# Miniprotein binders against q9bqp7, part 10

Target 1, 240 residues: q9bqp7
Amino acid sequence: VPQNWFPIFNPERSDKPNASDPSVPLKIPLQRNVIPSVTRVLQQTMTKQQVFLLERWKQRMILELGEDGFKEYTSNVFLQGKRFHEALESILSPQETLKERDENLLKSGYIESVQHILKDVSGVRALESAVQHETLNYIGLLDCVAEYQGKLCVIDWKTSEKPKPFIQSTFDNPLQVVAYMGAMNHDTNYSFQVQCGLIVVAYKDGSPAHPHFMDAELCSQYWTKWLLRLEEYTEKKKNQ

## First folded at step 2 (miniprotein)

Design sa2yA3
Fold by ESMFold2-Fast, scan of step 2:
Structure sa2yA3 (fold): chain B 240 residues (1-240), chain A 94 residues (1-94)
Amino acid sequence: as target 1 above (240 residues)
Amino acid sequence: SLEEIRKRIEELLREVRELLEEAERLRKEGNPEEAEKLLERALELLLRAIWLLEEAEELAKKTGDPELKDEVYWLILKIMELRERIEEALKRLE
């Protein structure tokens, strides 16, 4: 139970569009500052099991690929993830046309992987947009806010390679989503409320992506866990 | 085959359960250092089961068999349960 609890949802906000809402998706730039990011908080408060699993995975990969091979592998994973996010932003942005990006979109297996999910995505409100929780003092950069099957969601796009996937903590992925959600719901740059999350895992070979939907109740449960991680981060900084 | 992958996953999960039981016995007997090593081994085996599960999920999708889909779902629940149990066991050693 967190010592300093704060609600994830803002009772003054609605998920319905207002007449004053912008017609184009928001893209607030992320400013460099001393306020910690969601990713930094999570990296600095990894559990003993998460640190162990990451280190074991790293050792196994180095043993198999060599140090240079491991560096090349991780660099390629990062680059492919970056390109995937850039392609998704282009597809979902009303300022881009699909005709202008057709050749690039067809080249990626990851984009093929998410096609069936994209059919259910509409009403895009924010893309690659910065959020800040003014009360809890953290920042983040979210991928997307849009309606998925009629429900407004914070959507996080993930890539996975088989048979040797780059291991990302499944536990931390939901925490990342709810941290962005809570920040956006209390950020003065936004006027709407998000109560649901969606984690989409896309595959390099083009096989259908796995959507992991998080309803409001599940988001509330993970929000409590995020608050504990944030408290742990704050306490570690005081004990420096 | 999917059946062979399922059997491999179930064997790994069985080993994880055995390691959890042995770690708890060692903790109660006053050997937390050895208990911690067994829990670390359990995490390694659970990680391997997760990798195999991803392969099983893909095969189940291609087959379109509802029985296989239910089997994969059950394996996911067992993996999640064991992950939580390992976390709780590690916390008890603090």
Scores: ipSAE 0.000, ipTM 0.136, lowest interface PAE 16.0, mean pLDDT 78

Design sa2yB1
Fold by ESMFold2-Fast, scan of step 2:
Formats: structure tokens, C-alpha cells, sequence
Structure sa2yB1 (fold): chain B 240 residues (1-240), chain A 94 residues (1-94)
């Protein structure tokens, strides 16, 4: 149980659009500061079991690919993920931004993988946009806020070379999503309420992406776990 | 010492194997509820083995002995194998 509990949802906000809401998706830049990011908090508070599993995966990959092969593999995975996010931002933007330059990215297996999910995505409110929780003192850069099958969601796009059919196989991704959600719901740069999350795992071979929808109750459950990770981070920071 | 840690890890892994065998017997006898309890206990013991393995890796790094590094890697593979077997056993109870 977290010692300092704070609500994920803001009871004074609605998920319905206001007349004052901009017609183009918000893209607030992430500014440098000493406040920890969501990804930093999660990386610094991995359990010993999570660290062990990551190290074992690394050892297995090094054995299969060699040290240079592993470095090349991880660099390529990172680059493909970055390109996938850039392509999705281009596709979902109402402005025809960079589409001509991203032609090769738009034809990737990852984009093919996610097409059936994109058909259900509309009403984009934010793309690659910064969030800050001023009370809990953390920041983040979320991928997308849009309606998925009629529900306003924080959407997180992931790439994977292996199937991830269960939300449990996405590790800390649910925590990342709810951390962004809680920050956005209490960030004065935004006026709306998000109560749902969506983790979309796209596959390199074009196999259909797996959507992991998180309703309000599930988001609340993961929010409690995120608060515990944030407390652990704060405590570790005091001892460094 | 590394040898003491290794013996402790091997003891835990032996207990995990025994729990896997007993859980399969209980499943076949139509007692999946008790089988699940044993598998959850096996997961707990496996986590304890992982904790000790992290200590062994730390010591092996400081030693710089290639034989010790290879022994630690063997224990890593055994733990991963048992983790997979436990997950398969839990799936069979569905």
C-alpha cells in the first residue's frame, strides 16, 4: 500500500471535448529539468527478479548473437521502435506532416501489424506530448491520447519480435500508461479526463498487433502499483 | 563463499524439481487446487534462488575466474529451465 496516496482521476474533469479544445492534437515539448521521468523511475525501481530476468535475457542473446551481434540487435530494435513511433505520429496527425519523407517507414511490418487497431482509433487529442504531475513530481512523454473504440485512452505503442498476447507479458508498460494518465489528468496544460489505457504491441513480421485495453478499474489497480514504484524511487534517491 | 552460495542454490533448485513432480502427481489425481499451491511455492523458492544467484554473479565478477563465470551461467540456465517448466505446469492446470 503506498504511504502517500493520490487519485489517478480528477473528479473536476470530463472526458467529453470542450469548445475551447484545439482542433489539432496537442504536442507539448518535454523540457529539461531535475524532475524524474516515468521511464527513469521504472528503470531505477525494477525488482531483483526483473533485473535477473533482464540479465538472463541479455546473456542468452549474447550467447546466440555474440557481443557485437547483441549490440547491433539492440541498436536496431531501438531504431525500429523510434521509426515506428514517428510513422504513427505522421499517420495520426490531421496535418500532412512528413508523410512523404516517412514513406518507407509507413510500409514497415510494424505498420501493417497495427492497421486493424488504427481503424478503431479516432479523435486524436495529443501526440508525442509532455505531461507533468506537479504534486507527485514526475514527468513523461506520452505517445498518443485518442479514442479507441469510442473510449478516450492513453495509447502506448510497442514493438516486439515475439508475441505478447497477455498484458502480464508487457511488464511495466501498464505502469507507464497509468503514470502518464495520472499526470495528464492533473496537468494544467490539458483540460480533459482520461480514464482508460491501451497498450498496442506491434510485430515486425506484420502479424496482427495485440491490443491490451485497460478500463478505469484496471487503471486504478496499476496506479496503486505505480505509486509504490514512485515511493521506492524517492526513497532510493534520498540514499544516493 | 561462492561454493556455499552454489550449494544453497542447487538445494533450492532440487526442492523446486520435487515440487514440480508432486504437483503433476496431484493434477493427475484430480487435485488441481493442491497442485497449484505447490507450484506457487516452487515459484517462491525459485525467486530465492535468483537472489542467491545475483550474489554469486557479483562474487564471480570480482574474482575474474572464467570457470566461476561458466558455473554461474550454468545455474542461470537451470533457473530459466525450471521457470519455464513451472509456467507450463500452471498452464496445464487450466
Amino acid sequence: as target 1 above (240 residues)
Amino acid sequence: SLEEIRKRIEELLREVRELLEEAERLRKEGNPEEAEKLLLRAIYLLFRAMELLLEAEDLAKKTGDPELKEEVLELIWKILELRERIEEALKRLE
Scores: ipSAE 0.000, ipTM 0.157, lowest interface PAE 14.4, mean pLDDT 78

Design sa2yB2
Fold by ESMFold2-Fast, scan of step 2:
Structure sa2yB2 (fold): chain B 240 residues (1-240), chain A 94 residues (1-94)
Amino acid sequence: as target 1 above (240 residues)
Amino acid sequence: SLEEIRKRIEELLREVRELLEEAERLRKEGNPEEAEKLLLRAIYLLFRAMELLLEAEDLAKKTGDPELKLEVFELLEKIYDLIERIEEALKRLE
């Protein structure tokens, strides 16, 4: 797939607020259909190294916890991540929803971890919102679009336990962000342009979260890599 | 066949150790890009060793021999040790 035919940025859009833009953050529901999600594409195009590291981690955990213990552990990690995202959506939503927050969600170590990042987040444009690249035919559910230190970003919230497993430091996180960005920039449900990304890694023990900012040039570089993964997915599916 | 699998695994682990030593030398000489390539090759070889170990583990379970199960466990620990060393080497290149 030629990158010049499928650019990440839309030349017909501006990153500055438009008077016609809604004042409330957008939340487009994710609709189930045959179009692949960003997560599915990435999962089905993992490198042999990524598969090996994941399998090593899985085998070691099963040896330590047993098969049932491993399933319980992974379910708890997933649930904690889901609750973290729900808490962030509540915190970043308009004042009306803040009063209805679950107190337990706000007390997690992960929320404490991101407090210093949240102070630099404003101008929220979208929360837990579906995106679709109509030309490239993929979908996704992005966490947040907001200004971080004055720059409009696709923000992806990640949870991590210390010490962090190596597999969680994979390059797939930047690919996920740019895939959402490119989709949003070409989705008719949205009217604005996003050119920057932010990956925030929050820690269970409440230690300060790690922000990884991606400028427009870095996003363009990762967009090229995402297009290769998408092409690999399409070819793999065609050969089945 | 289990002895053949073990010998093949040990040969792969020897090459991984050599790659780790060469990568550290290259890093210290100011060539982190080449060091990273050697570490990625080491990961691939460990992947091959793990595939062979899973075959050995499956065979050991079918025989019910406790000494064969201990040998598989010892090889698994060696593989995990090398993975940890490669992860630390990659972090040093950051």
Scores: ipSAE 0.000, ipTM 0.160, lowest interface PAE 13.5, mean pLDDT 77

Design sa2yB3
Fold by ESMFold2-Fast, scan of step 2:
Structure sa2yB3 (fold): chain B 240 residues (1-240), chain A 94 residues (1-94)
Amino acid sequence: as target 1 above (240 residues)
Amino acid sequence: SLEEIRKRIEELLREVRELLEEAERLRKEGNPEEAEKLLLRAIYLLFRAMELLLEAEDLAKKTGDPELKDEVYWLILKIMELRERIEEALKRLE
């Protein structure tokens, strides 16, 4: 059990929309300061097994591509992921028509991959929006908050171009989702409660994306693990 | 073959699950020392499953099999879940 336990859900909030909710999805800009990001915390607290697998993957890729080729490869993977997120933000914007959205779904393999998932997504509340947990002192930039099959979710979009990058992206995804959820539920810039998560893995070749739904119970379980990672990060930072 | 590697991974994961069940039984019976030995063995087997998974992905890349991505994804999730269960079981012994 974490020493500094804090609840993931906010008892003062409702999952129901109210009159104060904006008609346009929220997009709070991420402001950098000394407060650590979710990604930073997770990267600095990887398990020995995760570190070993990442190092093995790096060694194999460097042997295959060379050191400069590896850097180019990782830069290209990052750029493709960034473009995918930008395309999703555009598609999910309430200003897009259904017909225009359907046309956009056919423009790339990753977008084709998520086609069936996007049909079940509605009621978008936030896109590429910053969250901050004022009490636990961490920040993040979440991809999307929307209803998936009628349930309000923090949705995290992942791309898989090659198996090796996919493995690295998968390990801490549930922790990332619940960290954003807990921050949003306690962030004064937001008025609603999110209790569910969704991780969507999209494929470059257009193969159907895999949705991994996380109910409130599963989110609570991963929240406890996130709190432990945050404690580990704080102790390491204090002792540096 | 990819199918042979997949079967070996599933066999390792099955053995890990059996070790977890046996370790919990030993803990409840007041034998935490033997329970810890089984959990350490489970970690070793899980590590071997991860190594085989990386080999399967390298082979899949050479053959160009896109459907293998589904199997790889679920194997990664199974490995992550079992790792978490082993860590929780070890914590209960402290």
Scores: ipSAE 0.000, ipTM 0.137, lowest interface PAE 14.9, mean pLDDT 77

Design sa2yC1
Fold by ESMFold2-Fast, scan of step 2:
Structure sa2yC1 (fold): chain B 240 residues (1-240), chain A 94 residues (1-94)
Amino acid sequence: as target 1 above (240 residues)
Amino acid sequence: SLEEIRKRIEELLREVRELLEEAERLRKEGNPEEAEKLLERAMWLLIRALELLYEAEELAKKTGDPELKEEVLELIWKILELRERIEEALKRLE
């Protein structure tokens, strides 16, 4: 187990469902400083195999699209992901008024892909909100905290293309979710405890999104792996 | 040749870092549209750096030097870190 092991769940926080009047979801701004982000830790501790797979994906795409086509494709994939997250934040904000421009974004294939998942999402408590683990010294920006099928989850929205998968961090998605969860559970800006995760993979062609639910036990298992990645990051930083 | 490719990559990464800094300044000044344009430019430069890294990887493989292979992997990690920073900066813009 990691040397600096720490629990994912906060024993001082209530696990019982709390009845509360509906309010605006929290959106705490990300404060950039020397504290590493979840994504930075994961990127800096990628295995040589993960790095090699990313390079192979790039080579295949350049071969198919050409250099200029690949640049356009990569920029478009990034922008589509950004717009997808913006559209989801707009959809899930009960008090937000949608603009005409935003309405056009809501008609993407990715949004169509995720419709059946959204029907099971309610009780949104945080959107595009910063989390910080003061004890373990890392920060992150989570996508969403809401009830999915009655269970409070950290929800992470992912985009994917078929047949051309864009490999960002296929193995690290569960680690990202539990890292945000552990940080939120120990962040004084939040008062509730989250024990479940949900990774939703939406598809560009509108085919039904795949939900990957993570119960408390699975979250605890991935939390241990996240702590090992964080330890590796810390050791690399000290040794250089 | 490998040193020249490394130098070119480092120059591109320096420009990416400068664009990230300028974009953050523009965001704080209330100009998120201009900040977004600089971040998009940073992404294009980062892709260009990654293209040069492929040449460096092929050269490192031919030399069979473990130190050169580790240097190339370190450059890959730097590029991935900057990509993450650009993505996070764009998320902060709304």
Scores: ipSAE 0.000, ipTM 0.094, lowest interface PAE 18.0, mean pLDDT 77

Design sa2yC2
Fold by ESMFold2-Fast, scan of step 2:
Structure sa2yC2 (fold): chain B 240 residues (1-240), chain A 94 residues (1-94)
Amino acid sequence: as target 1 above (240 residues)
Amino acid sequence: SLEEIRKRIEELLREVRELLEEAERLRKEGNPEEAEKLLERAMWLLIRALELLYEAEELAKKTGDPELKLEVFELLEKIYDLIERIEEALKRLE
């Protein structure tokens, strides 16, 4: 997929908010479909290097925790990530009132970690919302679209036990962000344009989260890489 | 110690660069299969370097030394740069 045929930004859309924009954040449900998700594409097109890193990490953890311990650890990490996302959706949705469940979620170290980032987040436009690139035929569920320090961003919330001070250490996360961005910019369910991304890595011990801001130029660079991954996925499916 | 971990990481990164050069030489000589094995070896050395780096980060947090924090950041960038270089070298073998 050549980038020139499928640009990440939509020339027919304004990057400025207008009066027709909804005051309530959008939350379009993800429909189960044969169309591949962003995460499926990325999982099915991992590089040899990514596979080696994942296998080495798995072997190391099994050696330290045993097979049952490893399963419990990975399940717990997944559940903590899910709860973190639920808490952030509650915090960022001004239409919701905190309930008993939300109070418990707000006490996590991950939420403490991200507090200083949240102070710079405003103008929430979408939360846990489905996007689809009709032409390129992929779907995704983005975490958040909001202004970060005055710039409209696709924001992706991540949890990590190890420090991720550089964007390179977040692996495919930049690809995930730009894939959502490109889909949203060409999805008829949305009327605005997003040109920036933000990956926020939160830490369990409450250490300050690392924000990785992606300007329009960086997003365009990762968009080219995402198109290559999508093409690789499509070719693999044809050759089954 | 942090200093010993740093030196070991730098040694691993040096070996990785040497393997990259040797793999490119083997590719040019028409031996892509052996080149691929060296690139895979280089990747395993980088994984070991990452493990040592995470250990160094945990120790640096306990010392509170901002200079050590910057050094860890720089080493992490170098490791991921080398991972990208290995990926590019592997693609050239196709």
Scores: ipSAE 0.000, ipTM 0.200, lowest interface PAE 12.6, mean pLDDT 79

Design sa2yC3
Fold by ESMFold2-Fast, scan of step 2:
Structure sa2yC3 (fold): chain B 240 residues (1-240), chain A 94 residues (1-94)
Amino acid sequence: as target 1 above (240 residues)
Amino acid sequence: SLEEIRKRIEELLREVRELLEEAERLRKEGNPEEAEKLLERAMWLLIRALELLYEAEELAKKTGDPELKDEVYWLILKIMELRERIEEALKRLE
């Protein structure tokens, strides 16, 4: 139970487009400052179980690949993820013009993996955009806000070489989504409300991506867990 | 004690394996919804086993016995293998 409760949804906002909404998706840049980011809070408050799993994974990978091989592997995973996000931003931006390298990225396995999800995505309102929760004092950079099957969602794009059909296997991904959602819903730079989340796990071999949809009730449940992680982060900083 | 923690981990892993076998039977019988619930239960039990394994690893470090460190490493591999099996079983329900 969190000591300081704050609602995820803003009753003064609607999910319907306003007449004053921008013609292009919002893209507010993230500024580095002393206010913690969502990713920093989650990284600094990993459970003993999550730390254990991460360390075991690292040890096994280093044992198999060697230290240099592990470094190369992690660099490649990072680069592939970056390219995937850049390609999605290009696809979803109405004013983006196609370049030859962008056309090559559109034929990647990860992009093929998400094609069936993209057919159900429309009404893009934000891409690679910064959010700040003015009351709870945290910031983040979300991937996308758009309608998925008619519902406005915070959408988070993930890459994986192995299938992830179960939401728990993504660990903190639901917490990232609801943290961004709560921040956006209370950020004065935005005027609309998001009540749903979507985590899309894309596969390198082009196998169909797994969409993990989060309705308002599920988002509220993960929001409580996010508030607990934020509280733990604040306590740890006081004791350092 | 380390031995008591090890026994509790093995009991949880046994329950996980039983749930995996029951879920596969339910899938073959055309009941994927019940199979999914059992697999979610298996994942929850596996997570509990990981918490106990963290405790066991701390105890093994204090003893300095290389035999105990090897046994902890073996338990880590078993838990990671079961996690993979649960994920594959969930995928088969699609």
Scores: ipSAE 0.000, ipTM 0.138, lowest interface PAE 14.4, mean pLDDT 78

Design sa3xA1
Fold by ESMFold2-Fast, scan of step 2:
Structure sa3xA1 (fold): chain B 240 residues (1-240), chain A 87 residues (1-87)
Amino acid sequence: as target 1 above (240 residues)
Amino acid sequence: DEEERRELEEKIKELLEIARFHLELARELAKKGDYEEAERLIRYAFRLIDEAERLARELGSPELLERVERLRREIEELLRRIRERRE
């Protein structure tokens, strides 16, 4: 049990849209801060086994591709992920144009992979938007907040390839989602409440993406685990 | 409880997967004649197996203990072959 427990949901907020909500999704910029990010907290509190899996994967890839080949591979994975997120932001933003990225979007198997998920996504409230938990002192940049099959969700888009470079981040994905959710629910820049999460894993070959829906109960369970990771991070910083 | 049991099972399986990968990596290094690095990886694999065994005993799983022992034997076999090739 966490020593400094705080609720994930804000009872004073509603998930219902109101007339004062902007027609354009919110996009609050992430500012550099001494306050740790969700990804930083998770990265700094990995288990010895998680660190080892990352090192093992790195050594394996270097043996197969060489040091230069490994750098090129990881650079390409990063760029593909970045392009996927940029494409999704453009698709989901009503005022954005896809003209400049049409060829890349049409060629991307990842975008093809998520088409069936996108059909069930509507009512976009936020895209690539910063969240801050003032009380618990952490920040984050979430991908998307929208309705999925009628439920308002924090949506996290993930890519997957034949090598599994991010087994560790896949493992922590639910923690990342609920951390963003808890921050948004208590962030004064937002007026609504999110109680559900969605992790969407897209595939390079265009195979149908796999949605992992997280209801309120599951989000509450992962929230407790996130609070423990945050506590571990704080303790680690005090001892350094 | 049930959730704690599942988490412990997953941790044991993870340790076994990591140990097996080290075994495979050690085999590849041995094929290239890098016996020193192969033996280093084997020593690490043994430490992982020891931890997996401890956790499997705590969980009380005969099935996982059997998997630990099977992998331990494979690691020992590779080490014996490496030692033979070095002399």
Scores: ipSAE 0.000, ipTM 0.127, lowest interface PAE 13.8, mean pLDDT 79

Design sa3xA2
Fold by ESMFold2-Fast, scan of step 2:
Structure sa3xA2 (fold): chain B 240 residues (1-240), chain A 87 residues (1-87)
Amino acid sequence: as target 1 above (240 residues)
Amino acid sequence: DEEERRELEEKIKELLEIARFHLELARELAKKGDYEDAERWIREAFRIIDEAERFARELGSPELLERVERLRREIEELLRRIRERRE
């Protein structure tokens, strides 16, 4: 048996709300340290195919836009994603959590894209909150934990220019979601258990967002793949 | 229903595109003499095309089944040429 084989779900926890659950969403700050983040683990363990496709895409974009145009494009994509997350945190929080609110965030096509999803979201438990798996030694910053259609989910908000109708199209996003889930389920800062995931892909033109729901069985399958990526990361770090 | 049929058709087309990307990656590696990695990506291309074929049969689309078979032949031809050069 592999030394780092751990279950995603904590048998000592329930996903049902308790009187002890806070009335406001949790927001545990992410502390900077040497423990790797989920995103770093995934970036350092990309497959040769993922690296090739990313580099090929980059070269095509540079050819089309020039180096300065490519930098501007990627900076704009990054900023739009950041603003989208800030707007969602503001919308889902009963209190204003953004220090400097830009009201133009609420007018983006991405926010229009997710309106039908947001109608099915309730019981928000955590927003922009840090998670840590002490035993497996990784950290992350999850977007949201809330009930989606009555199921408590780790929800990850994504922006895209291209349609992503299938979960396979979202690449490592399922691994990211289950990594956060496993960490939260074993993090002493949280008292509840999450068994489901949701990846929401929003579109700039306001086209309806695609929700990719992950039930407990699917989450368990991706958790196994995440553990392999984490093991690969650990071995690479050990051998350097 | 029509919605499920459309979603399945899109899934098959996406798998076909992914399998072609694996084929193109393998072809590029073969050009550089990296036959070990080229064969690895060919194996992945076969896995994906097998999945696409399963869905195409479920959908009952002769056009998509023909596209699956054509791509499968392209993958087989590249593998044959790589193995010839390694012998």
Scores: ipSAE 0.000, ipTM 0.184, lowest interface PAE 13.2, mean pLDDT 80

Design sa3xA3
Fold by ESMFold2-Fast, scan of step 2:
Structure sa3xA3 (fold): chain B 240 residues (1-240), chain A 87 residues (1-87)
Amino acid sequence: as target 1 above (240 residues)
Amino acid sequence: DEEERRELEEKIKELLEIARFHLELARELAKKGDYELAERYIREAFRMIDWAEREARELGSPELLERVERLRREIEELLRRIRERRE
């Protein structure tokens, strides 16, 4: 149980549409700050098993590809992930500027992979938008907030290359999603309540993406674990 | 070459270790009721163990092949338990 508990959901907010809500998805820029990001908190509080897994994956890839090949591989994975997120933001934005990127989108197996998920996504409220938890003092940049099968979700888009192993722990993905959710629910830049999460794992070969839906109860369970990670991060900083 | 054999042996051991940690992550997720995500990690564990098996067969190491088989059984057992609970 965390020592400093705080609720994930805001009792003053509703997930119902409000007439005052903007018709264009929100895109609040991320402010560089001494306040830690969700990603930094998770990176600095990885379990011994997670650290070992990452190091072993790195060593194995270096054995397979060589040092230069490993750098090229990781650079390419990062670039493809970046392009995937940019393509999704463009597709989901009401004011589309896709002409320049249409060819790249058509060639991407990742975009093909998520087509069946996108059919169920509507009512986009935020894209590539910054969140800040004023009370718990952390920030983040979320991918998307939209309705998935009628439920308002924080949606996180992930890429995976079969059969290559994950370079980051998928175990932390639910923590990342609920951290963004809790921040958004208490961020004055936003007026609505998000109670559900969705992690979508897209595949390079175009095989159907896997949606991992998180209902309110599951989000509450992962929120408690996020609070423990945040507490661990704060404690580590005190000891420096 | 003895050095090439040692490098391949080390590669196989690392693949086995990566597969085991995917299994451990899947086990933790299953304990928390996250069966869908647990099965995704199990699929990755199978991919790693299949790769380790191919390399171990090429190396001709009965010891490493036995380790592959033991880990494969552990992965299969967790998947069986998860699918039983989802029913």
Scores: ipSAE 0.000, ipTM 0.122, lowest interface PAE 14.1, mean pLDDT 78

Design sa3xA4
Fold by ESMFold2-Fast, scan of step 2:
Structure sa3xA4 (fold): chain B 240 residues (1-240), chain A 87 residues (1-87)
Amino acid sequence: as target 1 above (240 residues)
Amino acid sequence: DEEERRELEEKIKELLEIARFHLELARELAKKGDYEEAERFIRLAFRYIDDAERLARELGSPELLERVERLRREIEELLRRIRERRE
């Protein structure tokens, strides 16, 4: 149980669009500062099991590819993920016009993988946008806020070479999603409420992406776990 | 010559350290019941110890060969225990 509990949802907000909402998706830039990011908190509070599994994967890859090959591989994976996010932002933005070269880059296995998900996405309200929880004192950069099958969601786009058919396979991704949700729901730069999450895992070979929908109850459960991670981070930081 | 000998000694010691690292990872995996992955890391540990042994023989170092033998024994002991616990 977290000592400093705070609600994920804001009772003064609605998930319905209103006249004060911008007509174009919000894109508030993330400013670097001493306030910890969601990803920093999660990295600094990884469980011993998570640290062990990452180190196991790292050593296995280094043996197969060599140290230089491993660095090249991880750089390539990072770059592919970045390009995938940029392509999705472009596709989902009503103000974006694609150049011919960009259109060719959008024809990747990852983009093919998410086509069936994108058909159910509409009403985009935020893209690559910063959130801050002023009370709990953390920040983040979320991928997308949009309606998925009629429900307003914080959507997190992931790339994977391995199948991730279960939400448990996505590790801290549910915590990341609800951390962004809680921050957005209490951030004065936003006026709406999000109660659902969606983790979409896209595959390089174009195999259909796996959507992991998180309803309000599941989000509340992961929110409690996020608060515990944030509490652990705060305690560790004070002892450094 | 002297510098080539020191470089070989350093390489052998590095391989021994890598082999021990894999042994300890295998030990942790076995504690968690992941015997298949533990055996995978034991096989990796053997590869490093085999390379270390080959270089130690080329160098002609009884001290390093003894260290190889000791670590190989530890790896073999863990493998035996894992196989005994494998259902």
Scores: ipSAE 0.000, ipTM 0.085, lowest interface PAE 17.7, mean pLDDT 80

